# Designs tried in a protein design chat: VH-VL binders against Chromophore lyase CpcT/CpeT (cpcT). Part 3

Target 1, 201 residues: Chromophore lyase CpcT/CpeT (cpcT), of Paulinella chromatophora (Freshwater filose amoeba) (b1x536)
Amino acid sequence: MSASLSQLVHQLSARFNNQQQAFDNPPLYAHIVVNCRPLVHLLPGSLLIEQSYAMDPLKPYRIRVLRAQTRDEKLIIFSYSLSDEQKYWGSVYEPERMLKIEEKDLQAIEGCNYIVRKKNSNFIGEVEPGCRCLVDRKGVTTYIVSKFELTNKGEMRTLDRGHNPVTHEQLWGSLGGVFEFNRTTDFSKEIPYDWIEEWKK

## First folded at step 1 (VH-VL)

Design d09 (framework fv_dargistotug)
Fold by ESMFold2-Fast, scan of step 1:
Structure d09 (fold): chain C 201 residues (1-201), chain A 122 residues (1-122), chain B 106 residues (1-106)
Amino acid sequence: as target 1 above (201 residues)
Amino acid sequence: QVQLVQSGSELKKPGASVKVSCKASGYTFTDYAMNWVRQAPGQGLEWMGWINTYTGEPTYAQGFTGRFVFSLDTSVSTAYLQISSLKAEDTAVYYCARELEWDYGDYYFDYWGQGTLVTVSS
Amino acid sequence: DIQLTQSPSFLSASVGDRVTITCRASQGISSYLAWYQQKPGKAPKLLIYAASTLQSGVPSRFSGSGSGTEFTLTISSLQPEDFATYYCQQYDSYPTFGGGTKVEIK
């Protein structure tokens, strides 16, 4: 199970984009960049994730801290918000700013954790059940349905949809299908040796 | 056309072993996990576990460790279930079932083998 | 593991009847629930997944509803070919099946 945790964190630690998909299908898919980079000074498995439109990579539409762990024999990615998100916008490109993120800045987002399983050569994660991952969008509260798949070939597929908490009607998100990302930069080399040793215990 | 074709029925004595096969066709074998489900006579369905068709790693449900072994031969797109030291309570129809890896509800079983009846009696 | 309780275990019905089968989960499973039909001597056939999505080729008289811990399968007008055993199955965690509901002719 610790080997799977290490593999998951290595596969996540990258910059991804869907440039090919977006260029092939511009009306259906926005051009998005996802940066997921180790926060080496925090607890093992801690990653800063920024999701941005390619036209403005320093102004993410979503910024979170993720922490991958094994709990009750399951792989789980815990989701945290930052108390001052704008202070850290674009910090995934500036390691010195990432070093300023402290545990006290992290607020757990109940209901928004990912449960991850390893199937064949891939990792598949889904936001936890219960329709509890609440997000406000344009003044409307929705719950998120979120799924990702990571391959050992540097590919990532994602699906994000927001639903009405009362009617369960989809209010925003992908109508054209899954987003298809490819790894462009490898951040896995930044994973500290002490994290790998901790995961073996 | 996706098909899962299983080996024929088996009649075994207690203490013997049996090996059930499940041959897949109509899709790329290693793209989908293979699950095993059994059904004792007059009883409901019981999930036994799955095997990763890409890595060959099996995962067993609680109660199906030890005597039960999942394996593969990817060159012929075939999954196997071996049961050793057979007991009377192993009498059941054993099904292989395909699980999708990516879909909006991919953790359900969209294609099933026809089933293999294993009868354990003296 | 997550336990699924189906009710009723047995149901006697006539052609044309509306049949409702309930599946209750021991904990929240969102919409990660499938329904299967099994006829004697045959493998199970997928009817519904994601609690309410009909599998291609399944007649529209079958419908599923529910989320969280309470789910139902409804057959709006029972046909002769619908006499079978029905199973719910969750896939929020390691797969588990309900005990089944046998729908018999009256």
Scores: ipSAE 0.006, ipTM 0.474, lowest interface PAE 11.8, mean pLDDT 86

Design d10 (framework fv_dargistotug)
Fold by ESMFold2-Fast, scan of step 1:
Structure d10 (fold): chain C 201 residues (1-201), chain A 122 residues (1-122), chain B 106 residues (1-106)
Amino acid sequence: as target 1 above (201 residues)
Amino acid sequence: QVQLVQSGSELKKPGASVKVSCKASGYTFTDYAMNWVRQAPGQGLEWMGWINTYTGEPTYAQGFTGRFVFSLDTSVSTAYLQISSLKAEDTAVYYCARGYDEWSGPEYFDYWGQGTLVTVSS
Amino acid sequence: DIQLTQSPSFLSASVGDRVTITCRASQGISSYLAWYQQKPGKAPKLLIYAASTLQSGVPSRFSGSGSGTEFTLTISSLQPEDFATYYCQQYDSYPTFGGGTKVEIK
């Protein structure tokens, strides 16, 4: 499983965009940039993720810290919010600011962890069951259904929907379908040797 | 009250085409993957592939590319399996089955259609 | 692809018997295994998923165990309606089914 954990973190550590999909299918698909970069000073598997519109890449609409780990023979990506999110907006482009993030700045988001499977050469992640990943969007509380697939060819597919906690009606999310991303910048070279050694234990 | 209702049995000659339907009710069609499973007479179950009901993208198991086509009509919550250039070895019961993993492939199958027998003979 | 081997392929039993069916995977699949029951002329019915979780409505005499490569379906006290063919199915990668175990009345 340590080899699978290492592969997962390497495949996540990139800048992705859906430029081709967005150019082919406006207005159904916004042009999105996803940066997922190792937080080398924190525990192994720690990544800063910023999701932004390509028009304004320094002002993410979502910023989180992820931590990929093995628990009970399962691959899990734990989700954390930052206590002061705006302070770190765009820091994925500025390592000196990114490396100021400390463990004390992280708040675990119970219910929003991803359970990850390795299916052939791909990784498939889904938010944990229970409809407990709650997000307030424009004053309305929803639970998230979130899925991703990573390939070893630099592709990532994502699906995000928000549902009414009581009726389960879909309230937001792409009606056009799955977002299709391609890796444009590789951050996997930043993964410390120390992380790889720790994962072998 | 989840139900998957398939079209009736088909008797076809070699070289013909057949289109099997699977109509879903009792749940949001686009929230679950639709899978196709084949069972030849006296044989076991064989997974053919799945279709993502949200995107319409089909994925075929090895051996079911080319002559087999999965499609949808989301407006009527119906999935279709089309088999072209029918051969005697296509004689089987074809099942549609609902899976939890709509996108990256099926998990396990909690609800099944009743099956459609396709017989290919001269 | 991941191969599943069921044993035995055929089993003759009496009402009240404890029946055990095994499923072996060609590689580790964690707990990503389901069990189905199929009666003649009928669609398969899901009994168990995640190796050991009973589907709602399935009688408690059915149980599943195992992880990794070795899995077992047990029927603690066989009933007349349990005479059927049983299949295991993995979903760690693209789905594959075992060859089936036919449980027949003695």
Scores: ipSAE 0.005, ipTM 0.477, lowest interface PAE 10.1, mean pLDDT 86

Design d11 (framework fv_dargistotug)
Fold by ESMFold2-Fast, scan of step 1:
Formats: sequence, C-alpha cells, structure tokens
Structure d11 (fold): chain C 201 residues (1-201), chain A 121 residues (1-121), chain B 106 residues (1-106)
Amino acid sequence: as target 1 above (201 residues)
Amino acid sequence: QVQLVQSGSELKKPGASVKVSCKASGYTFTDYAMNWVRQAPGQGLEWMGWINTYTGEPTYAQGFTGRFVFSLDTSVSTAYLQISSLKAEDTAVYYCARDTFDYEGYYFDYWGQGTLVTVSS
Amino acid sequence: DIQLTQSPSFLSASVGDRVTITCRASQGISSYLAWYQQKPGKAPKLLIYAASTLQSGVPSRFSGSGSGTEFTLTISSLQPEDFATYYCQQYDSYPTFGGGTKVEIK
C-alpha cells in the first residue's frame, strides 16, 4: 500500500487545466484550472487544492485541504474545509502564504472523503458511499457524486453531480460528460523525502 | 483480437503445488489488470484478487492469503496463479479475467476458458 | 465484504417468456453492479455493467435496472441460447458475486 500511496500523492501534486477541452467545446465546458500542491509542513499526504475559472485564477470557487492516507488497507483522501477560506484564496500560487495554514484551520468534512482504487497505473477515486457529502447550492441542499481518474500520462478526468437527498434525482452537474484535464506544472518534486520514508513504516 | 488462454487441467495429490498460467494476446498486456476468480464444483464465483500488470503488485482477497501467489512474466504477456500445499477444498475451476479500463471500475470484460484443478488422493 | 443475494436461485421457463432476476446488496452500491451469463462448461460472459449499460454485442432482449441496494436483470423474450446461470457482481468495493440464478427449460 506504501508504494501506491506515494504514487497517488505524486500524481495528484500538479497544476491541471482543461484548456483543450474548453477550446474545442466552448458552449459545454468552462475553462478550469485545478492546483493541488503539497503542504509540506503538515502531516504526510496533506495537499492544498484550489479549483478556479481560468479567467479568475486567484479567486477559487472551491478551496480544500486533502490528506491522502491508508486506512484498513484502503487508499483514502480525507477532505477538510478551511475555517477562513478567503484568507487563503490564491495561496497555492504563493508558498509563503500557503505554508501558514495550520492544523487548527482544518475542519473535517464528514461524508466527503474519497475512496481510491488503483487500477494498473491509474487511480480511480470516488466520494464515499452513503449520500452524505452535503453541499448547499442556491438554497437547495444536495449530496455530491464525485469521481476522478488519474493516469500515469498526466491526465485527470473528473465528474461532479449534485443529487436531491430524498428523491436522488440529479439537480446540478455535467450533462456533457466528464471534464478532461492535463497536467501543466509538476508539484510532485516538492513532496518531502521524509513523507516517503514515513509511509514505508 | 483479445484472448486469454489458460493452461490445461491438473490432477494433484494433497500437499502438492500447482501453477496455472494465463496468456494474454490482442492488447497491450500492461494496460489492464488481471484478476483471478475461483469456482468450486457446482458452486458460484469467488473473486480471489488481482495483480497490477504494470507494477507486478498483487492484491489478495482475505480468504486467499498465504498459499496463493499471483505473479507475471511480462515478456510473454502471461499471468500465473500458484497454489502451494494443496487441499481437497482447492478443487475448482480457476479463471483469469481482465478488468475493464473504465471510469466505472472493476468488472470483467474478457475471461480465460478456465483451468480445472482437481485435488484428490 | 458486501454481500449480494440473488432471487430466485432457480427458475424454469419456456422460450418466449419474460424472465426477471433480482440482486440485493447488503449496503448501498450506487450503480456499480454487473451481470454475467455462464453456460455449462464455459467461462462467464459480461452482459451488463453500471447496472443498466448493455455490453457491446449483447442482444437487446437483456436489460438491467436498479440502483442502491436492489437490482434487476430482465430477459424480455427468452431464447433457447439463454438457458444458463446468471450472476450479479458489485464493484463499489472489492468484487463480490451473487449466488447465481439458474434459468432452466420448463
């Protein structure tokens, strides 16, 4: 599992965009940038993730801290919100600000963790079962169905949908299919050697 | 075209070892994981585990640790299942099965023809 | 492990009949369910994945439905080649199979 955890964190540690998909399909796909960068001062596997529209990269529409770990022989990415999100907007581009995030700033988001499976050289993750990852959108509470796939070729595919907690019908999300991202910047070299050694214990 | 061809049937005595092979053709061997599934006579299907054909890393279902070993020879696109210290209850048809390279996950689109392993004294 | 229960274990039917097989999961598995057909002496053949998506080359008389914990495989008009054992399989976690349903000629 140690080798798979290290591979997962390396493949996540990047800047991704869907520029080609958005350029080819402008009515269907927004141009999105995803930055996922190691928080080297926190516990092993900690990553800051910012998702933003390419035209407004310093104002993410979603900012989270992720922590990849093994639990009961499974790969899990734990999801955390920040108590003051706006304070850290765009910090993924500014390491001095990013590295001021402390454990006390993190609030676990129960039900929104990803269970990750390794399929050859790829990783497939999906939000945990139980329909418990609740998000309020436009005054309506929905649960999220969220999936991703990472390849060893620097590709990431994602799918996010929101469903009615009672009827389970889809209320928002992509009708045009999955978002197709490509790695543009590699942050995996920032992963501390100490994390890799700790994962082997 | 995609094919998984398994080795022939085996008749073994308790305590012996057996090695079943599964040779893949018609696709890039290392792009798809290989799974092993057991079916005892007159019974249903049991997933035994899988092996990552890119890394060689095996994963075993809880009932199949110890005596069962998954391995590969990527130079000949072949996966192997080895069973040591054979017991009568190991009598079964053993299938190799390729999982789909699908966003939806682990289901099996191509299967080997099966290898019958009979353990009797 | 997630347990799958199939019902019925056996059914006898005639050519042209509508056949329905149910698969029940011990916990929610979303739509991560596949169906297989196995004929005597042969390897299983994938029929359906993602609960309702028909595998390429499988006749349209086969259909799947359901989500969460209850799933159904339907054969709208049974043909002679459809007499076989059918298995459901979940892949929301490590794979597990249902006990099988044998469809035999009446």
Scores: ipSAE 0.005, ipTM 0.472, lowest interface PAE 13.1, mean pLDDT 86

Design d12 (framework fv_dargistotug)
Fold by ESMFold2-Fast, scan of step 1:
Structure d12 (fold): chain C 201 residues (1-201), chain A 124 residues (1-124), chain B 106 residues (1-106)
Amino acid sequence: as target 1 above (201 residues)
Amino acid sequence: QVQLVQSGSELKKPGASVKVSCKASGYTFTDYAMNWVRQAPGQGLEWMGWINTYTGEPTYAQGFTGRFVFSLDTSVSTAYLQISSLKAEDTAVYYCARGPTYEYWSGETYFDYWGQGTLVTVSS
Amino acid sequence: DIQLTQSPSFLSASVGDRVTITCRASQGISSYLAWYQQKPGKAPKLLIYAASTLQSGVPSRFSGSGSGTEFTLTISSLQPEDFATYYCQQYDSYPTFGGGTKVEIK
């Protein structure tokens, strides 16, 4: 299992974009940049993730801390919010600022963890069941349906939709289907060796 | 609301070809894999393979390479199974079946919705 | 391929009976097993996935249990509409089905 956890964190540790997809299909796909970078000073598997429009990369529309771990022989990515989100906007591009994030700044988001399984060389993840991953958008509460696939060739596919908690009607999200990302920058070399050693235990 | 509607039964002679259709409605066609499952008269269920509805790439189980072709027309949310050089042992009900959302990018899946089946009879 | 063996192949039961069907895998498949019901002339209907999770709309008298190599489908109180053939299916690798269990009227 430690080898699978290590592989997952290495494959996540990158800057991704969907430039080709967005340019081919502008009405259906916005041009998105996803940065997922190790928080080397925190517990093993901790990553800062920023999702932003390519035209405004320093002002993410979503910022979270993720923590990949093995729990009960399952791969899980725990999701955390930041108490002062705006203070850390764009910090994924500035290591000195990013490394000021502390454990006390993190609040677990119950219901928004990803359950991950390895299929061949790929990782497939889905937000935990129960329709409990709640996000407020323009005063409307929705639950998220979120899925991803990571390949060992630097590809990532995602599906992210928001649904009405009562009617289960889709209220926002992907209209054209899955987003297709490619790795453009590799952050996996920033993963500390002591994380790898810890995962062996 | 999810429905898979298949084409009608076919009676064919050995050596002929047949093309079975499976029209999906009530969901986004490209978000779910489409699978084909065969059932010979009085026999059990046999998985034939799947097609990735997003990429159009088919994958065939070992016994179904060569004469069997999976294809799509995403503009009308329809999957197709074509069988060439029909043999008597191809007589079966052919089902299309949807893989669930969690597994929609893989062939390792269970099947949450099924078409009604298309009986293909091959006789002299 | 992963082989699934169902037992019994046939069983005769009366309305109100508790019915148990077993499915054995040739190798460990964790909880990646589904159960289907098929009535004559109809398509299979999903009853259970992930070994024990009941599909929406399926009556609570159906339950699944097991993990690894041995799995069971239980119908706690058989109803007239339950006379059918039942199939297990694994999805730890490419799908394979058990041979089926026909539940007949006594």
Scores: ipSAE 0.000, ipTM 0.500, lowest interface PAE 11.7, mean pLDDT 87

Design d13 (framework fv_dargistotug)
Fold by ESMFold2-Fast, scan of step 1:
Structure d13 (fold): chain C 201 residues (1-201), chain A 121 residues (1-121), chain B 106 residues (1-106)
Amino acid sequence: as target 1 above (201 residues)
Amino acid sequence: QVQLVQSGSELKKPGASVKVSCKASGYTFTDYAMNWVRQAPGQGLEWMGWINTYTGEPTYAQGFTGRFVFSLDTSVSTAYLQISSLKAEDTAVYYCARDEGYSYGLEFDYWGQGTLVTVSS
Amino acid sequence: DIQLTQSPSFLSASVGDRVTITCRASQGISSYLAWYQQKPGKAPKLLIYAASTLQSGVPSRFSGSGSGTEFTLTISSLQPEDFATYYCQQYDSYPTFGGGTKVEIK
């Protein structure tokens, strides 16, 4: 599945925004920018992801390191937090600072990995089952339901919701539906030709 | 208007083969996977597998390997189910069903009308 | 495979009654559950997906709830056209269907 892994990583390596959706429906959809940029100095499949409001792009509301891998013929994106997140805020716009991230800065987030399925021309990813991706928000513990779809047209759709672990009632997240993103910048050109092939044993 | 139109009913003897068609219209054929679901007389629904309409790659549920073959003709937006070496227990209505493209799973938003395949001596 | 158990397998109700059907999964499936209606001689019709999201064109008397392992389909006021068999289906892994609940109007 190394060919599918390479394709997934290339398709993720972009800047996305939902400008058109936000313009059409301001009360329902915030204007969001998602930057997902390869960390070519780390293990193959490593990406820095920053999600921010378009009006404040250097102060992400979410920053993570993702690592796409093949395990038992399944595509999985492992999620990592940074031990000092604020130190790297906005670094996706500054390659010299971004490339100072080290393996020792990464903390695995158990229960929050994405399982990715290639369906037709699209990649569909979803946080692992079991309602185990627990996050405290405003003093309330929730589990996250998170889905994404990447199309062969440079589109990305996402859905993020938080649910009560006992009652399963949705406590936060969009009631308006999926967020609709389009690629604006291509970071896949930064991926070395042989980077993913290092796993090809 | 999305439509899935299946071929007509078939009466076959044990050991024969059958090929059921499912023609799609009203959407881009290669944007959605096509699934096959079986329903034996008086029984519930049983998922048989799916075919990736963009790549042509089939995936079969465990009970449906060997005698069952999924295929496509994208030029006419049609999916096919072929069953070889028919047995009496293959008697069922066979449905094609389109899955919703957004989710990880396979919820089915549009269905063909079904094709009754009867296998009797 | 994930097993889905529906209860009851059969029910008889009058027009205007509130009807509830339960679907229980053998393991956690988050909200990856759909409900279908199948009328005699017809293909199934999607009513609800993502456990609680009503499909376009489906009457508001249908609703779904639940997450994890226990799910419920509710018809708030049963109509004559609701005579049918109802199936739950999970899509957290390879799809599996519940055994069905046949709803007859008295």
Scores: ipSAE 0.006, ipTM 0.472, lowest interface PAE 12.7, mean pLDDT 84

Design d14 (framework fv_dargistotug)
Fold by ESMFold2-Fast, scan of step 1:
Structure d14 (fold): chain C 201 residues (1-201), chain A 120 residues (1-120), chain B 106 residues (1-106)
Amino acid sequence: as target 1 above (201 residues)
Amino acid sequence: QVQLVQSGSELKKPGASVKVSCKASGYTFTDYAMNWVRQAPGQGLEWMGWINTYTGEPTYAQGFTGRFVFSLDTSVSTAYLQISSLKAEDTAVYYCARGLDYGDYEFDYWGQGTLVTVSS
Amino acid sequence: DIQLTQSPSFLSASVGDRVTITCRASQGISSYLAWYQQKPGKAPKLLIYAASTLQSGVPSRFSGSGSGTEFTLTISSLQPEDFATYYCQQYDSYPTFGGGTKVEIK
């Protein structure tokens, strides 16, 4: 199990972009950069994730802390918000600022954790069942359906949609389908050896 | 909005071949995997495999290698199932069904089905 | 292959009844289970995925529960349009379907 957890965190620890997809299909896909970088000073499996438009990479439209762990013999990525998100915008590009994030800044987002399974050499994650990952957008409450696939070749695919909690109608999300990302920078070498040692226990 | 429209029923003799089509509309064809599911008369559902609509690479369930071929024509958003050397036990309704790429095999939209009858 | 066993194979119920269908997996599949409705002569329609997540456009009287090896589909107040055969399907590995449950409404 610890081998799978280590592999998952290594495959997540990267900068990804969908440049080729966006250039091939500009009306359907925005050019997005996803940075997922180890927070080496926090508990094992902690990652800062920033999602931004490639034209404005220092102003993410979403910033979260993720924590990959095993629980009840399952791979789970726990989701956390930051109490002052704007203070840490763009910090994934600046380790000195990123490493100022503390445990007390993290707020668990109940219902928004990913359950991850390993399928051959790939990892497939999906937000936990129950339609409980609630997000308020412009005074409207939606629940999120989110899936990702990571390959051992540096590819990541994602699908994000928001649904009406009562009618289950899709209210926002990708009109073009799955986003296809490629790894451009490898942050996996920043993973501390003490995390790997702890995962072996 | 999303539709999968399949070709009409076929009556074939043993040893013949058949090619079933599935035309997609209302979405970007290459963003979703296409799956094939078989249902013999009075029986349940059986997954045959899928084809990656972006790469064209097919994957077959163990029982469906050899005589079964999945293919695409992306220019007309159409997937095909070809069965060669038809046998009586191939008599079934064949469905195409849209699924999420790769690791997810829940099927949110289905074609109406194509009945293939193999008899002498 | 992961095998799915549905029970009962057949049930007869009246409009307004609460109906439950069970699906048992031969091994643990976490929450990677979907439910489909198939009306006579028609293609299946997705009702529920991830064991309990209702597909868009499906009436709220349908609900799913369970994890691991035991799952249930519940129809809280059966309607005439619910006459159909219901199938469970796992997607933890290559997909397999249960044998189906035919719901006959009077």
Scores: ipSAE 0.000, ipTM 0.446, lowest interface PAE 14.3, mean pLDDT 85

Design d15 (framework fv_dargistotug)
Fold by ESMFold2-Fast, scan of step 1:
Structure d15 (fold): chain C 201 residues (1-201), chain A 124 residues (1-124), chain B 106 residues (1-106)
Amino acid sequence: as target 1 above (201 residues)
Amino acid sequence: QVQLVQSGSELKKPGASVKVSCKASGYTFTDYAMNWVRQAPGQGLEWMGWINTYTGEPTYAQGFTGRFVFSLDTSVSTAYLQISSLKAEDTAVYYCARVEVTYDSGYTYYFDYWGQGTLVTVSS
Amino acid sequence: DIQLTQSPSFLSASVGDRVTITCRASQGISSYLAWYQQKPGKAPKLLIYAASTLQSGVPSRFSGSGSGTEFTLTISSLQPEDFATYYCQQYDSYPTFGGGTKVEIK
């Protein structure tokens, strides 16, 4: 299982963008940059993720800490918010700022963990069941349905939708299909040897 | 090829109702939210709100609750704006305009295509 | 709501002139700003979004710049078809428009 966990974290550790998709389909897809970079000073599997519009890469619309782990023979990515998110905006581009993040800054986000399965060389993840991954957008509370697929060819596909917590109707989310990302920078070489050793236990 | 075609001008008495239509063509209707923007004579542009074309749920800007109703007929790719109990200050050109819905932020409320506008005149 | 202030409200210019229009936001909006052109009796037309990205089919003489609270639309060499009213619009929150800048012939 440790091999699968290591492979998942290596495939996540990158900068991705959907530039080709956005340029081919401008009315349907925003040009988005996703940075997912190892927080080498924290517990194994810890990653800073920033999701930004390419037009404003230093002001992410979502910033989180992820922690990939094996629990009960399953791959799970735990989701954490930062107590002061704005303080760390754009820090994924600046390792010295990123390394100031401490365990005490992390708050677990109830219901927003991903359950991940491996299919051949690909990983498929979905937010945990229960409709409890809540996001407040401009005063309106929604729950997120989120899915991703990672390939060993540097591709990532995602689908996010926001739903009314009471009626379960989709309130936002792409109706044109999945977002298609390609790896542009590889951060997997930053994964510490100590994490790999810990995962063997 | 993308077109938004609105219904013709209306002249109404105070207290009457009006229903403006906006027919979309050249794209998948439910992939874009439909927005309404008004412009009073000699004035600037004012956003009124939007309707989710997939769910049919409207969202109204602060000044446009009560007398204003957004609705859809997805079978004919048409959005509607209904104004009840018309007042003289409702005199304006009403535009429909589409906006791309991105799944993650809702920060794409710039309007790439607009209808030609419908003039609603309210006078005694 | 986020307020947008455009200056000037009115500008008289000749063909070939460089025209500059400013839009100031009451709070930071990053690059979430669009510019529209409206000719008399016509619907607005999108010129620029994301502060500086030119919409497909819009002539290269139009350009946008700025971020945060101060934004500029520039027309490098005014053409006869450019006489119109121009509006900025933010989309960092619920959409709001500037008051408009009318560009008319001298």
Scores: ipSAE 0.000, ipTM 0.449, lowest interface PAE 11.0, mean pLDDT 85

Design d16 (framework fv_dargistotug)
Fold by ESMFold2-Fast, scan of step 1:
Structure d16 (fold): chain C 201 residues (1-201), chain A 119 residues (1-119), chain B 106 residues (1-106)
Amino acid sequence: as target 1 above (201 residues)
Amino acid sequence: QVQLVQSGSELKKPGASVKVSCKASGYTFTDYAMNWVRQAPGQGLEWMGWINTYTGEPTYAQGFTGRFVFSLDTSVSTAYLQISSLKAEDTAVYYCARDLGWYGEFDYWGQGTLVTVSS
Amino acid sequence: DIQLTQSPSFLSASVGDRVTITCRASQGISSYLAWYQQKPGKAPKLLIYAASTLQSGVPSRFSGSGSGTEFTLTISSLQPEDFATYYCQQYDSYPTFGGGTKVEIK
């Protein structure tokens, strides 16, 4: 399992964009950049994730800390919010600002953790079942459906949608379908050897 | 080898309850969600909901709250569907089905349990 | 809920025929569509997912196409074991199934 955890974190540690998809289908797909970068000073598997419109890359519409780890022999990515999100906007491009994030700044978001399985060389993650990953969008509370697939060829596919907690009607998210990303920058070389050593235990 | 084995057919009176089991083998039970799908005689397939096998949290489709309860016994890799206050319209074959994962399609199915509700 | 309409509901065919079944969604579902085969008295079997990806172990004569709201399942050369009922299923939201297409021997 520790080998699978290491592989998952390496495949997540990148900058991804959907430039080709957005260029081919501008009314259906926004041009999105996703940066997922190791927080090497925190516990093993900690990553800063920023999701931004390509035209506004330093002002993410979502910023979180993820922590990939095994629990009871399962691969899980725990989700954390930051107590002051705006303070760290764009810090994924500035390692010295990222390094100022501390454990005390993290708040666990129960219900929004990803359960990850390995299918051959790919990783498939889904936010945990139960419709409990609550997100406030435009003053309306929705539960999020979030799925991703990572390939060993630098591809990532994602689906993010918000649903009415009572009726389950989709209230926001992609109407065109799955976002298709390609890795443009590799951050996996920043993963500390100490993390790899710890994952062997 | 992945296999889902369900309990045998049931004949019940209106107002009774029934508990259908689905025993999984050949994979780690808690790595995949378990879904329930119903098929009334001569009718198509109808999704009833799913249960998170890691947390035990059930999610029900509209129309399947109240009388229907999804539960687990992870020590024996078994999922359960309980229907209370049975009605004639509950007569159907009930299937358990494993979620393939990211796509949400069902890659392995139980053989089905026929529940007949008649006077 | 997203409604799926299959056509035709019934199809008579002979071994060797090309069979085409269509599935229409009431709203856009991208490529989140699966196809299942169900033989009498048996559980459904997954044939295709993501609209066009063949499940491992499924014969190459089965293929899927389409995206958005219009989808097609094609069997290029019908075999005796292919006589069954076929269902489409979306998983863009809570799963729903089409009404089914019964493919019978003529």
Scores: ipSAE 0.006, ipTM 0.475, lowest interface PAE 12.0, mean pLDDT 85

